# VHH binders against q9y6x5, part 337

Target 1, 379 residues: q9y6x5
Amino acid sequence: LPPKLLLVSFDGFRADYLKNYEFPHLQNFIKEGVLVEHVKNVFITKTFPNHYSIVTGLYEESHGIVANSMYDAVTKKHFSDSNDKDPFWWNEAVPIWVTNQLQENRSSAAAMWPGTDVPIHDTISSYFMNYNSSVSFEERLNNITMWLNNSNPPVTFATLYWEEPDASGHKYGPEDKENMSRVLKKIDDLIGDLVQRLKMLGLWENLNVIITSDHGMTQCSQDRLINLDSCIDHSYYTLIDLSPVAAILPKINRTEVYNKLKNCSPHMNVYLKEDIPNRFYYQHNDRIQPIILVADEGWTIVLNESSQKLGDHGYDNSLPSMHPFLAAHGPAFHKGYKHSTINIVDIYPMMCHILGLKPHPNNGTFGHTKCLLVDQWCI

## First folded at step 16 (VHH)

Design ga27 (framework vhh_7uia_1)
Fold by ESMFold2-Fast, scan of step 16:
Structure ga27 (fold): chain B 379 residues (1-379), chain A 124 residues (1-124)
Amino acid sequence: as target 1 above (379 residues)
Amino acid sequence: QLQLVETGGGLVKPGGSLRLSCVVSGFTFSSYAMAWVRQAPGKELEWVSSISGSGGSTYYEDSVKGRFTISTDNAKNTLYLQMSSLKPEDTAVYYCARVQYVYPSGTWIPFDYWGQGTQVTVSS
């Protein structure tokens, strides 16, 4: 029988939550599987960019989903995460479900993972759900398990996306222990439901399951605001993305806009595109704007208004608060193994190996994940 | 027509043993995964154990693991649950169920056919 993989994302699940809260179901999963304590995500540390990096193994400048809000100066198209299913935005890379379907006459299934309801390189996930936040975790799981059991060609790659704890992280902030404890307990119960449902259906021992996330969360405050309107008038630029990484398209000379911004706040770095630090791998794409503003951790860029967010993400990917974790269980994985850190782009070549797929050129390093796998030897 | 008939329940003392049997008719037994599901008085349905039709793989709820054994006799179209080291908490009606691959939209029920159930009571 061909190997099968279910990839599950809990949006905004900060790695440090595992140390500060109790997760009995997740701990039982990890006890019989593997844990990577920190996953170093890509910059910017946002939902759409990092979810696409997980399934392509590419930095954002290479896969083209460089933010949740984008503008392409060559084609003059605008992207919003809620508004545009145009394949143009997604076609700069080949996600794993497309490779899975084209390479081996296999099917893919998707419950709301970003990009799975879009035809990419003329290929859409064999089974998918259009994004709808009102659909329960149980209904998503029911569809995924049905498709895993009832498909020809067989479903060998399946994805499941859940919006929490990101929504609550924004609303309460990660330092609100009372509210976050309740939210995270509910997520742990969903993990318990997932494992129980797979056991009931006879899938558990033969299915590889990865539980991960796209980014973490950091505490924000009304005392940590950068008012962009105090720096520069709206008539000088078009705002493509705001906070905590602002994407600025100048309406006048770029140098003039840069000079108005460069000393505006001690809590924000201002970069001309060519001066963006190389370590971000955030420069070589037409969708990256001529001027990028990067707020310091916990600072929010606003337009003459208060922010309602008590938590946010998008910050420097070197920050531990921005890092998710990865846990996995199944026939491909060791039992009871802990690993310190991998890069989020390393997940893609590991998944290709598990599924027996030839990976497209990518920024991941298979050697970084070898110690997780039973058929590999650690260097 | 499809029938699942459970037998083997009864009253037993804590630490005792019982063997439940489920005779099935009207479908190819070895083509379906089968399960045991129980319902204690005033509680919701609880999955106990499953067995695959093709691979002979077995799965158990954590509280029964090591105490209960699920098995099949395909020649007799019979599913068994051997229960040992029984506890008062095991008191329930036990149902034999066929695992469903096509689920109705809305309320998710992973089983499409059930027996009438057999009562297991564990008390001193």
Scores: ipSAE 0.000, ipTM 0.438, lowest interface PAE 11.6, mean pLDDT 89

Design ga28 (framework vhh_7uia_1)
Fold by ESMFold2-Fast, scan of step 16:
Structure ga28 (fold): chain B 379 residues (1-379), chain A 124 residues (1-124)
Amino acid sequence: as target 1 above (379 residues)
Amino acid sequence: QLQLVETGGGLVKPGGSLRLSCVVSGFTFSSYAMAWVRQAPGKELEWVSSISGSGGSTYYEDSVKGRFTISTDNAKNTLYLQMSSLKPEDTAVYYCARVQYVYSTGTWIPFDYWGQGTQVTVSS
């Protein structure tokens, strides 16, 4: 029987929420599985980029989803989150569901994971749901479990995406203990529902399940705003993305725009594309703009306005507040094992190993995750 | 013709025991996971227990763990639910169900075929 894997993402689940809130269902899952306490995500620490890094094992400069809002100077196309389904944006990498369908006579299933409702290299997930935030977690779970049980060819890779706690993290901020406690309790209940559904269907002991997230969340404030309009007139540039990483496309000479921005605020760094720190792996792609502004943690870049966001992400990926976690359970995984840290790009080669797939060239290192796996010698 | 027929229900006192049987026909029994689902008067359907087609894996709702045992006899095409230490809150119509073979839209139920049900009443 081929191995099966369900990959679940709760958007914006900051790793240290596990220490500050009670998760009885998730803790029961971890007790009989594995926990990676911190996952170092890719820069920029945003939803679309990191979700695509999880399933490709690539840095953003390599897979091409470099932000939630993008501009490609070569083709002059614009991308915005949640409404652009042009395969052009996704074709710079091969996600695991495509690899699963092409290397083996197997099917993939997807409930709302970014990119799964788009044909990539002329291949779309065998079973999928068009993105719609109004569709309940229960309906997504029902579809995924049905496809796992009665598909031909068999579904061996399935994904499930949920928008919380990210939406509430933005609205309330991660320091709002009362509201975040309510939201996180609901997520723990959904994890309980997931486990119960898999047990009810006879899937639980034979299915590998990964629960992870794309990034964390940090507290923002009306006292921590950077007004870009006070630095430079909007007639000098086109704004491709705003906050906390601003992507600037100059309408005049690049050096002149850079000189107007470079000393604008002590709470952001201004980079010419070629000067972006090497540790970000955020330079070698036409969709990365000629000038990038990076705000300090908790600072919001605005255009002569207030921000209503009390929480945000997108900041430096070295910040612990930006890190998610990874928990896993199933026949491939040890029971009761804790690991400190992996890179988010390491998830892809681990998943390929579990499924018996040959990974495409990637930035992950299989050795970083082998201690999680029962069929590997942890040295 | 595909049929699932439950028997073994009845009236028992709290703390008592009862064994439900479900005889299936019209499909290869060992190829499907099977489940017991119950419905108390005026309440929604509640999953109770599931068993893999091979009989090698069993799963239970938390409130019945240690009290109920699910099993199969593949030679007899029969699913069983042995119930012990019965409580008044176990009072319900019990249905055996085949874990999904056919996708149905509009109503998400993880079971595609059901029996007629058998009534279990736990009362002093």
Scores: ipSAE 0.000, ipTM 0.412, lowest interface PAE 12.8, mean pLDDT 89

Design ga29 (framework vhh_7uia_1)
Fold by ESMFold2-Fast, scan of step 16:
Structure ga29 (fold): chain B 379 residues (1-379), chain A 124 residues (1-124)
Amino acid sequence: as target 1 above (379 residues)
Amino acid sequence: QLQLVETGGGLVKPGGSLRLSCVVSGFTFSSYAMAWVRQAPGKELEWVSSISGSGGSTYYEDSVKGRFTISTDNAKNTLYLQMSSLKPEDTAVYYCARVQYVYKTGEWIPFDYWGQGTQVTVSS
């Protein structure tokens, strides 16, 4: 019987929430499994890019989902959260569910993980739900566990995505302890429901479960706005993405647009594409626009308007506020082991190892995660 | 032809013990996880315990943990629930169930076949 893995994401679960709030169900999960306290995500620290990095092991410049809003100048195609179904955007990488299905009579199942309702290299997840935010966690869990139990060929890789605490993090900000406490308690209860469902089905000791997230959250304010309209007229550029990383497509000479923007705000860095810091690994893709603006933590780029967001993400991936965590339980994992930090791209080769899959070339390092695994010699 | 038949229920005093048995026929018993599910008067169905098809992994609802023991005899196609330190709150009809999803009335349910149930009454 092949190894099975369930990968669960709670969107926007900032790592230090674990230290500032009580999570009895998650702590019981960790006590009998492993915890990675910080996961260093990829730049930019946004939902679609980081979810695709988890399942491909690639930097955004390599897998091609470089933002939540993208534009391709050659084809004139636009990508957004409401227009994400064109395989064109996803075809620069091979996600793990595709590799899983193409090797040795295996199936994959997905409850709303980004990209799983899109045919990628002519392969769609064997079982999937079309994205719909109104579908409850319980219904997603019920479908995933049914597919894990009833599939032929067997489902060996399954994914489950949940929008919280990201939605509430944006609405209230991560420093709103009263509202965030309520939201995080509900998430802990959902983790309890997940564990109880797997125990009820007789799966708990034989299924590998990873609980992780794509990014964190930082506090924003109406006192920390960068008004782009004060620096440059709309006639000079097309805006592809706005905040906190703005993607600028010049309508005139690129140098002229750059000169108008470079001294716009002390709280924003302005980069020509070739000058983007190498540490971001955010340069070598045609979907990255000629000029990129990067706001400082907690600052919001706006167009002569107020922002409704009290929390946001997308900022520099070196910021601890942008980091999620990773917890895991199952036959592949040690019990009661804590690890300090891994890179988000390291999750992919670890998952390939657990499933017995040959990984595609990737930016992860298996050595960074081997101490989590019982079948590895940790030195 | 597929049948699950529960026995061993009855009246017992608080602190007492009972052993429930479920004999199954019509399928390869060791290929399925099996569960005990109970329904107290006026309450919803409550999962009590599960066991893997191999018998190697056992799971319990928190309120029965340490008091109940689930086991199987695969050679006899029989599932057991050994109940000890019984409380009035344990009074319910106990069902043996096969862990396998089935589609019923618009939803997927994790138990496709159930026994007829056996009544457990804990009272003084």
Scores: ipSAE 0.349, ipTM 0.761, lowest interface PAE 4.2, mean pLDDT 92

Design ga3 (framework vhh_7uia_1)
Fold by ESMFold2-Fast, scan of step 16:
Structure ga3 (fold): chain B 379 residues (1-379), chain A 124 residues (1-124)
Amino acid sequence: as target 1 above (379 residues)
Amino acid sequence: QLQLVETGGGLVKPGGSLRLSCVVSGFTFSSYAMAWVRQAPGKELEWVSSISGSGGSTYYEDSVKGRFTISTDNAKNTLYLQMSSLKPEDTAVYYCARVQYVYHSGTWTPFDYWGQGTQVTVSS
């Protein structure tokens, strides 16, 4: 039987939650598997960009999902984080489910992972659910495990996405220990349900399972707002994305817009596209706008209004608050091994190795994940 | 034709032992994971234990770990559940089930074929 892999994402699961809250089910998972304490995600630290980086091994400038809201100046197309099914946005990369289906004539299955309900390079996940946030974790789990159990050709790669703790992180903020404790306990119970289901189906020791996330969360406040309307009149630009990274498309000369913005707030960095720090790997794509504003951690960019968000993400990817973790269990992984850090782009070549797939060119380094794997030398 | 037949149930005192057997026919036994599922009087179905189709991996519900052992004899097409240190709470009808999803009553369920069940009663 070919190797199988289930990739699970809990959106917005900040790495240090593992140190500040109790996760009995997740800790049992880790005890018999591996833990990467910090995963350095890609900039910007948003849901769509980082989920696509996990499955392509590419920086955002290379895979083309550069934000949750995008504009392409060449084609004049707009992308929102709603129900946009246009393959144009996703076609700059080849995600692992496409590679899985094309190289070995195997099947892929998906429960809500971003991009899996879109045909990419004329290939859609063999089994998938159209995105709907109202579908329960139990229904997603039931469909994924049914497809893993019943498919022909066999499902060898499956994905499962869950919106928490991100939604609650935004609503309550990550420092609300009372509400976050309740939310994180529910997530731990869902992990327990997942493990129990796989044990019931006789799959647990023969299936590789990765539990990870796309980003973390930081505390925001009504005391930490940047009012963009105080800097520049809205008639001078089109706003493509707002906070905490604003994407500005000038309606007048770019230099004039830049000069109006550059000294407006001490808690915001203003970059011409060419001046964006190289370490972000956020420059070489038409969907990256001529001017980018990057708020300092915990600061929210607003348009002459208050923000209702008590938590947010999208900030500098060097910030530990923006980092998720990665835990894994299965025949490919060591038992009881702890690793300090990997880059989120390293997950893709590791998954390709586990599945026996040839990876497409990518920004990940297989050597960074070798110590997690039983068939590799650790040095 | 395809069938699962359980035997080995009965009355046993607390702390006692019983071995349940399930003889299967009509399919390639080693190609499917197999499970034991129980139902106590007036209660919902509860998964007890599973064994992978290769017979290499065994799994247990937390309340039976260390007390029950699931195993297979592929030459005899037989699934076993060795139960030890039995408690009154283990009193139930025990079903042998094949692990394969089937659509029934508006939902997908993970067991497509079931035995008739065998009664296990733990009391004096």
Scores: ipSAE 0.500, ipTM 0.832, lowest interface PAE 2.7, mean pLDDT 92

Design ga30 (framework vhh_7uia_1)
Fold by ESMFold2-Fast, scan of step 16:
Order: structure tokens, then sequence, then C-alpha cells
Structure ga30 (fold): chain B 379 residues (1-379), chain A 124 residues (1-124)
């Protein structure tokens, strides 16, 4: 009886890949559904922050996952890949799976979406997999569809996360057409497997499915490095995050550290926390450090070393190279409709509407997604 | 006892037609999606077609789309597969299956009950 939604993320799927490569399975999905050509993500344009923005509808300064590496100045805690299971980091917001379980006594299911293996406000996804990058897409798909089929109370919200094409985007860079073509063909085949699995289970016409991503990818080079060690000695600061947005915690007077950094490279901007551009919505949180360095697109900040990355993300969220797309199919969505642009924070209130949930206060605007939905009028 | 019993298989020439039937007992037919799955000699099981428990939505593997039609008769608790324009490549044992996950030999599989199968042979 209640509406059901499966939210799928392919990490690092840059929007213009859709124009430059062939996706027969994804194009068939879009033909009978909707496509948003560009999704403007939140700053910084990184995995943990943007995945949490999708499911909370909040800017990073509001939900508290402000980077993939963080330091909290009040509690003196450090966040890293090995410490991401501490609920402290995730408790500044309420993700949609928690709301889904608490408002209607429904179940949620998760295959690897960031935050779903952590109890948030003492609530963990009803069904989940502990994060393990070695688990195949097929096993993730099998678990999600089994939980959608066999749960009591019924699973009404499910998430599925896949690490590609981000891992290959970093390794090869987005300009490597030969390697990226092979990677993206594999992604399209996985989308085909997903659709076929849902058809096999009799679910395809009655399940809402969203396919999206957290960010894009831009080309990097050994010719575009910013050596932080040439500007400032390590004794002056603690490095919380490095590239392409460096988070600097001064060990001496903040003004002295700022003065050593502000003219170091023409290819990065140096901001005192209060001077971070308002358009980033990246200022009002204890986890945002006193000095932030923002590299120009394609530039990598290093510590007297080379970088092996041929592609990266984290850059200014106004850059089209940082934007993902959104495609959707199901009873809530029009068929054959294309939309230009939405904000990534707009996905949350749209999903709440589809599921009949009351959204928590958020930064999204429901009006931006109305034209995608069959039960709404465009304005 | 829960039973699925397939009938209607046989030998047919290329371009011919067959209608497979599956009579089910022991469960509420409309509460489950139902599927046809086939296995060709020396090959793995391949999904062919599914119908939702409401009977409103039908789905087909690409190679059979437009040639096969899945349907139900809820009053008779019977699932059908109408096969037309048959090709030698359609030669297989056809199984009627209930769509419900079950744990078997270390894996979750999406079909908990199936019949004995019915042989379809397409040759001259």
Amino acid sequence: as target 1 above (379 residues)
Amino acid sequence: QLQLVETGGGLVKPGGSLRLSCVVSGFTFSSYAMAWVRQAPGKELEWVSSISGSGGSTYYEDSVKGRFTISTDNAKNTLYLQMSSLKPEDTAVYYCARVQYVYETGKWIPFDYWGQGTQVTVSS
C-alpha cells in the first residue's frame, strides 16, 4: 500500500558523461522516466558531505559532515575513514531513513550508503550492510531487493551506493576517453542488471527509483601542483584536510598563518573562516577550520611531493565539472520529461513528498522538483 | 502442500506456438509475483517473464519480448505463458516459479518454489 522508493548513487558520475558516452540501459530508463541534466551539489564537492546532503536536504554547515576528514574544535574529536562510525559526527541532522522509520513505523534498507551503518539519534537503518568496498554490486542489489520483497514492517525507503565511476575517475582522469568508456559501459550494464532484477521481481512499474550521484570529476596534472611546504612550515599549523580544499588549524596566531599563506600561489584562494563566500554556505559549524584554502579547478595541494591523482573533485560547486545528474522512474514521476537544473538539497523534500513523510526543516525548495512529479503542477 | 505443476511443453517447429500452463495450490496466488524461468541444455537458469501479484504489470526478457505473453487466471490459480514465433534458441526446460526470496546453499535466491519443469523443443 505505501509508496516505495529506491535511491541509487554511482559515486563521481559527472553530468556531461551522459552527452559524451553511450548509455543504452540508462537512456531506456530515462525515456520512460525523468532526467535532470545538472544537479548543483553542495560545497565542498566531496563524497561524505554530498551523500549526507541528499538524504537530509541540508548544507554541510547545517548537517555537520563538512569534509571527508574533520576536526571538531569544541570536543577535540577527529573524523577519518577509521572513525566514521562515531554517531557524534552524524547527529547534527536527521536523515530520511530515520524519519521514515519513526513517523510511519516503516522499515528502511541500505546497501553501503554513507551513514547507514551508524546509529543516528539512536536509530539505525532497519536493514543495512556494514561498509565494505569489496562487496560486489550484485550482492548489494540482491540484499536490497530481498529486503524490499521480504520485510515486516515493509521497506518503503532503500538506498544503494556504488564507488564507480569515482575510483576510476581519480585513477585515469575524466579526459582518458578509452579507460572511462570501459568503466562507464560497466556502469550502464549494472543499471541494466538493476532494471532487469526489478522486472523479474514484478516491481518495476510500482517502485519509484532515483539514480543520481554526489559530484563530478575534473582532470588533474603534475603540472598543476601547489606545494604548501614552500609557503609555511609544519610547526605553524595542524593540517585537518589537504586537497583540493585544505583545512588549516593554526598552532600560532591565526593572522600570522594567514599572512604566510595568502600570497603563496595564484591558483588557490585563502580564506579566514568569516571571509568564506556566502554562496558556499560553508561557515557556521565548529568543524570548519579557522583558515580554508580552496584550489582552482584541476590544481592539487601537496606537501613537497607529487600527486598520483589524474582526476579529483572537492572544487567550487559552481563548476559544471563538479555537477552530477538525476534520473528517475516510477509511479510518482512523469515519463519522457527533461529538466535543466536542481540543487542537490532539493532531492530530500521531493523524496519526503513521494513517501508521504513530513520533512525536517531543510535548505531544499520543493517547487524546484514539482515538474518531475505526476501529482503536481509546474509553476 | 504447496505445489506448482507445469504442462503444455512439447516439440514444435520454428515459427510455431505453444501455451504453457502452471497450476498452483497451497497459497494465495494474487499475493505473489509469478515468473517463468528456463534452462537450455548446458546453460544456467535464465529469467523469461514475470507478472505482478496484482496481475497489472507484465515483464519480459528482451529476447522474448513481443513473442511471449504471460497471463493469469486468478479463478483457476493458473499462470500461463503463450509462446509464439518460436526459435531454436527457445529450446529449454521451462519452470514456473513463485517470486519470494529463500536462503539456499549460502545465497539468497528470488524464487522459493518451482515446479518440475516442462520441456520445450524447437526443431525441424
Scores: ipSAE 0.503, ipTM 0.836, lowest interface PAE 3.0, mean pLDDT 92

Design ga31 (framework vhh_7uia_1)
Fold by ESMFold2-Fast, scan of step 16:
Structure ga31 (fold): chain B 379 residues (1-379), chain A 124 residues (1-124)
Amino acid sequence: as target 1 above (379 residues)
Amino acid sequence: QLQLVETGGGLVKPGGSLRLSCVVSGFTFSSYAMAWVRQAPGKELEWVSSISGSGGSTYYEDSVKGRFTISTDNAKNTLYLQMSSLKPEDTAVYYCARVQYVYDTGRWIPFDYWGQGTQVTVSS
């Protein structure tokens, strides 16, 4: 009987929320499973890039989803809301559901995970839902559990994506205890619903379940703004992405644009593409622009004046505020084990091992996750 | 002072049309992407459509493609949403919003500023 895995993402679930709020359902899940307290995500710490890194095991420069807004200099294509389903953007990597379907002749199922409603290398998830944020968690869960139970070839890999607590983190900021407490309690209740549904359907004992996220959230303020218009005139560049990582495509000499930007704010680092720190693994892709601006934690890059957002992400991936967690339960995982830190790219080779798949070349290290698994040697 | 003011909502029968308007003041209108976001009763916020600059690129949620048209009039500092072939499912409060430079299909788009909203009700 092949092993089965359900991968669940709650967008923007900052790791330290687990220490500051009560999660009775998640805590019961962890008690009989494993917890990784911090997952070090990839740079840029944004939704599309990190969700694709989870399922490919690759840095953004390698899988090609380098931001939520992109421009490809070679083809002159823009990644926009109207173009997110263009396979061109997704074809620089092979996500795990494609490998699962092609390598083992098994089915995959997806409820809203980024990329699952796109044919990648001419392969789309066997069962999927077209992305729509209005679809309830309950409906997503109903479809996933139905597909896990009633499919031929069997669904062995399934994904479930939920937009919270990211949306509320942006709106209220992570330091708004009243609003965040309400949102996080709702998420914990959804986790309780998930576990109960799997138990009622007889799936719980034989299904591996991973609950994770793509990034965290940090508090922003009207007192922490960087006005790009005070640095450089709009006529000198095309803006590909703004905040907190600005992607600048020069219309004049690159060095002239760089010189206008490099000393504009003490709360922003300005990099020529070749000078981007190696630790970011954010250089070797045509979709990374010639000049990148990186704001300090909690600072927002704006055009002209103000910003109303109270929380944001995208910042340096070394920042703990940008880190999610990973919790897992199932026959592949130890019970009651806590681990400190893994890299987000390590999730992919671990999932391939659980499913018996040969991973595509990737940036993850299987050894980093072996202590979580019952079939591995760990000291 | 930054201000976004929506008008044009109302009651309409299925298959009908409405045009929403959003007048903006207090910032350089053509320097920002603008969006329409809606919230149906008991539902989460849903991004509907975006436009950048002076009638630049336009983007739509899949359920409204071919039925809704977003546009701007820079001379009047006004954003429009022309809605046609309206369905009961389009019933929601519609918000005009100033967008950061992020294109994220159907996902929550972080906004700098938004208006008070205007109610659209599609019923028999």
Scores: ipSAE 0.000, ipTM 0.199, lowest interface PAE 17.3, mean pLDDT 88

Design ga32 (framework vhh_7uia_1)
Fold by ESMFold2-Fast, scan of step 16:
Structure ga32 (fold): chain B 379 residues (1-379), chain A 124 residues (1-124)
Amino acid sequence: as target 1 above (379 residues)
Amino acid sequence: QLQLVETGGGLVKPGGSLRLSCVVSGFTFSSYAMAWVRQAPGKELEWVSSISGSGGSTYYEDSVKGRFTISTDNAKNTLYLQMSSLKPEDTAVYYCARVQYVYDKGTWIPFDYWGQGTQVTVSS
């Protein structure tokens, strides 16, 4: 019987929420499985880039989803959440569900994971749901477990995505303990529902389940705004993405735009593309714009207006506030093991190992996740 | 014809025991996981326990762990639920069900065939 894996993402689940709030269902899951306390995500620390890094094992400059809003100067195409179904944007990498379907006689299933409703290299997830935020967690869970139980060829890789706690993190900010407590308790209840559903179906002990997230969240404030209009006039550039990482396409000489932006705010770093720090791995892709602005943690870049966000992400990936966690349970994983830190790109080669797939070249290091696995030697 | 028939229910005092049986015809347990599901008066259906199709793996709702034991006898095509330390809260109609998704009335449900149910009443 082929190994099976369900990958679950709760968008914007900051790692230290685990220490500041109670999660009885998640703690029971971890007690019988493994916990990685911090996952160092890729830069920029945004939803689409990091979700694609999880399933490809690649930095954003390599897989091509470099932001939630992108522009390609060669084709003159624009990418946004409303136009994300063009395969052009996703074809610079091969996600694990494509490899699963092409390398083995197996099916993949998806409930809303970014990219799974798009044909990538002419291959779409065998079973999928078109993205719709109004679809309940219960309906997503019901479809995924039905496909895991009833498919031929068998579904061996399945994904499930949920928008919380990210939406509430933006609305209330991560320091709003009253509202965040309510939201996080609801998520813990959903984890309880997930485990109970798998037990009900007789799947729990034979299915590998990973629960993770793409990024964290930091507190923002009306007292921490960077007004880009005070630095440069709109006539000098086209804005591709705004905050907290602004992507600037100059309409005039690049050096002139850079000179107008540099030193404009002590809470923002301004980079020419070739000067972006190597540690970000955010340079070598045509979709990365000629000038990138990076706001300091908790600072919001605005265009002569207030921001409605009390929480945000996208900041420097070295910040602990930007880090998610990873928990896992199943026949491939040890029971009761805790690990401190892995890189988000390390998840892909680990998942390939669990499924018996040959990974495409990637930026992950299998050695970083070996201690989580029962079939590996770790000292 | 595919059929599931539950027996073994009845009236029992708190702390008592009952053994429920479900005889199936038209299929074998090795091909399907099997479940016990209950419905208390005026409440929604609640999953109680499941056993895997290949045998060996058993699962329980938290409120019944340590008190109930699910088992099968494949030679007799029979599913059992041994209930001990029964509580008033266990009062319900108990159904055996085959674990197989089916599309019904606009939704997927995880059980394609159910028995008629057997009443368990726990009262002093």
Scores: ipSAE 0.537, ipTM 0.848, lowest interface PAE 2.5, mean pLDDT 92

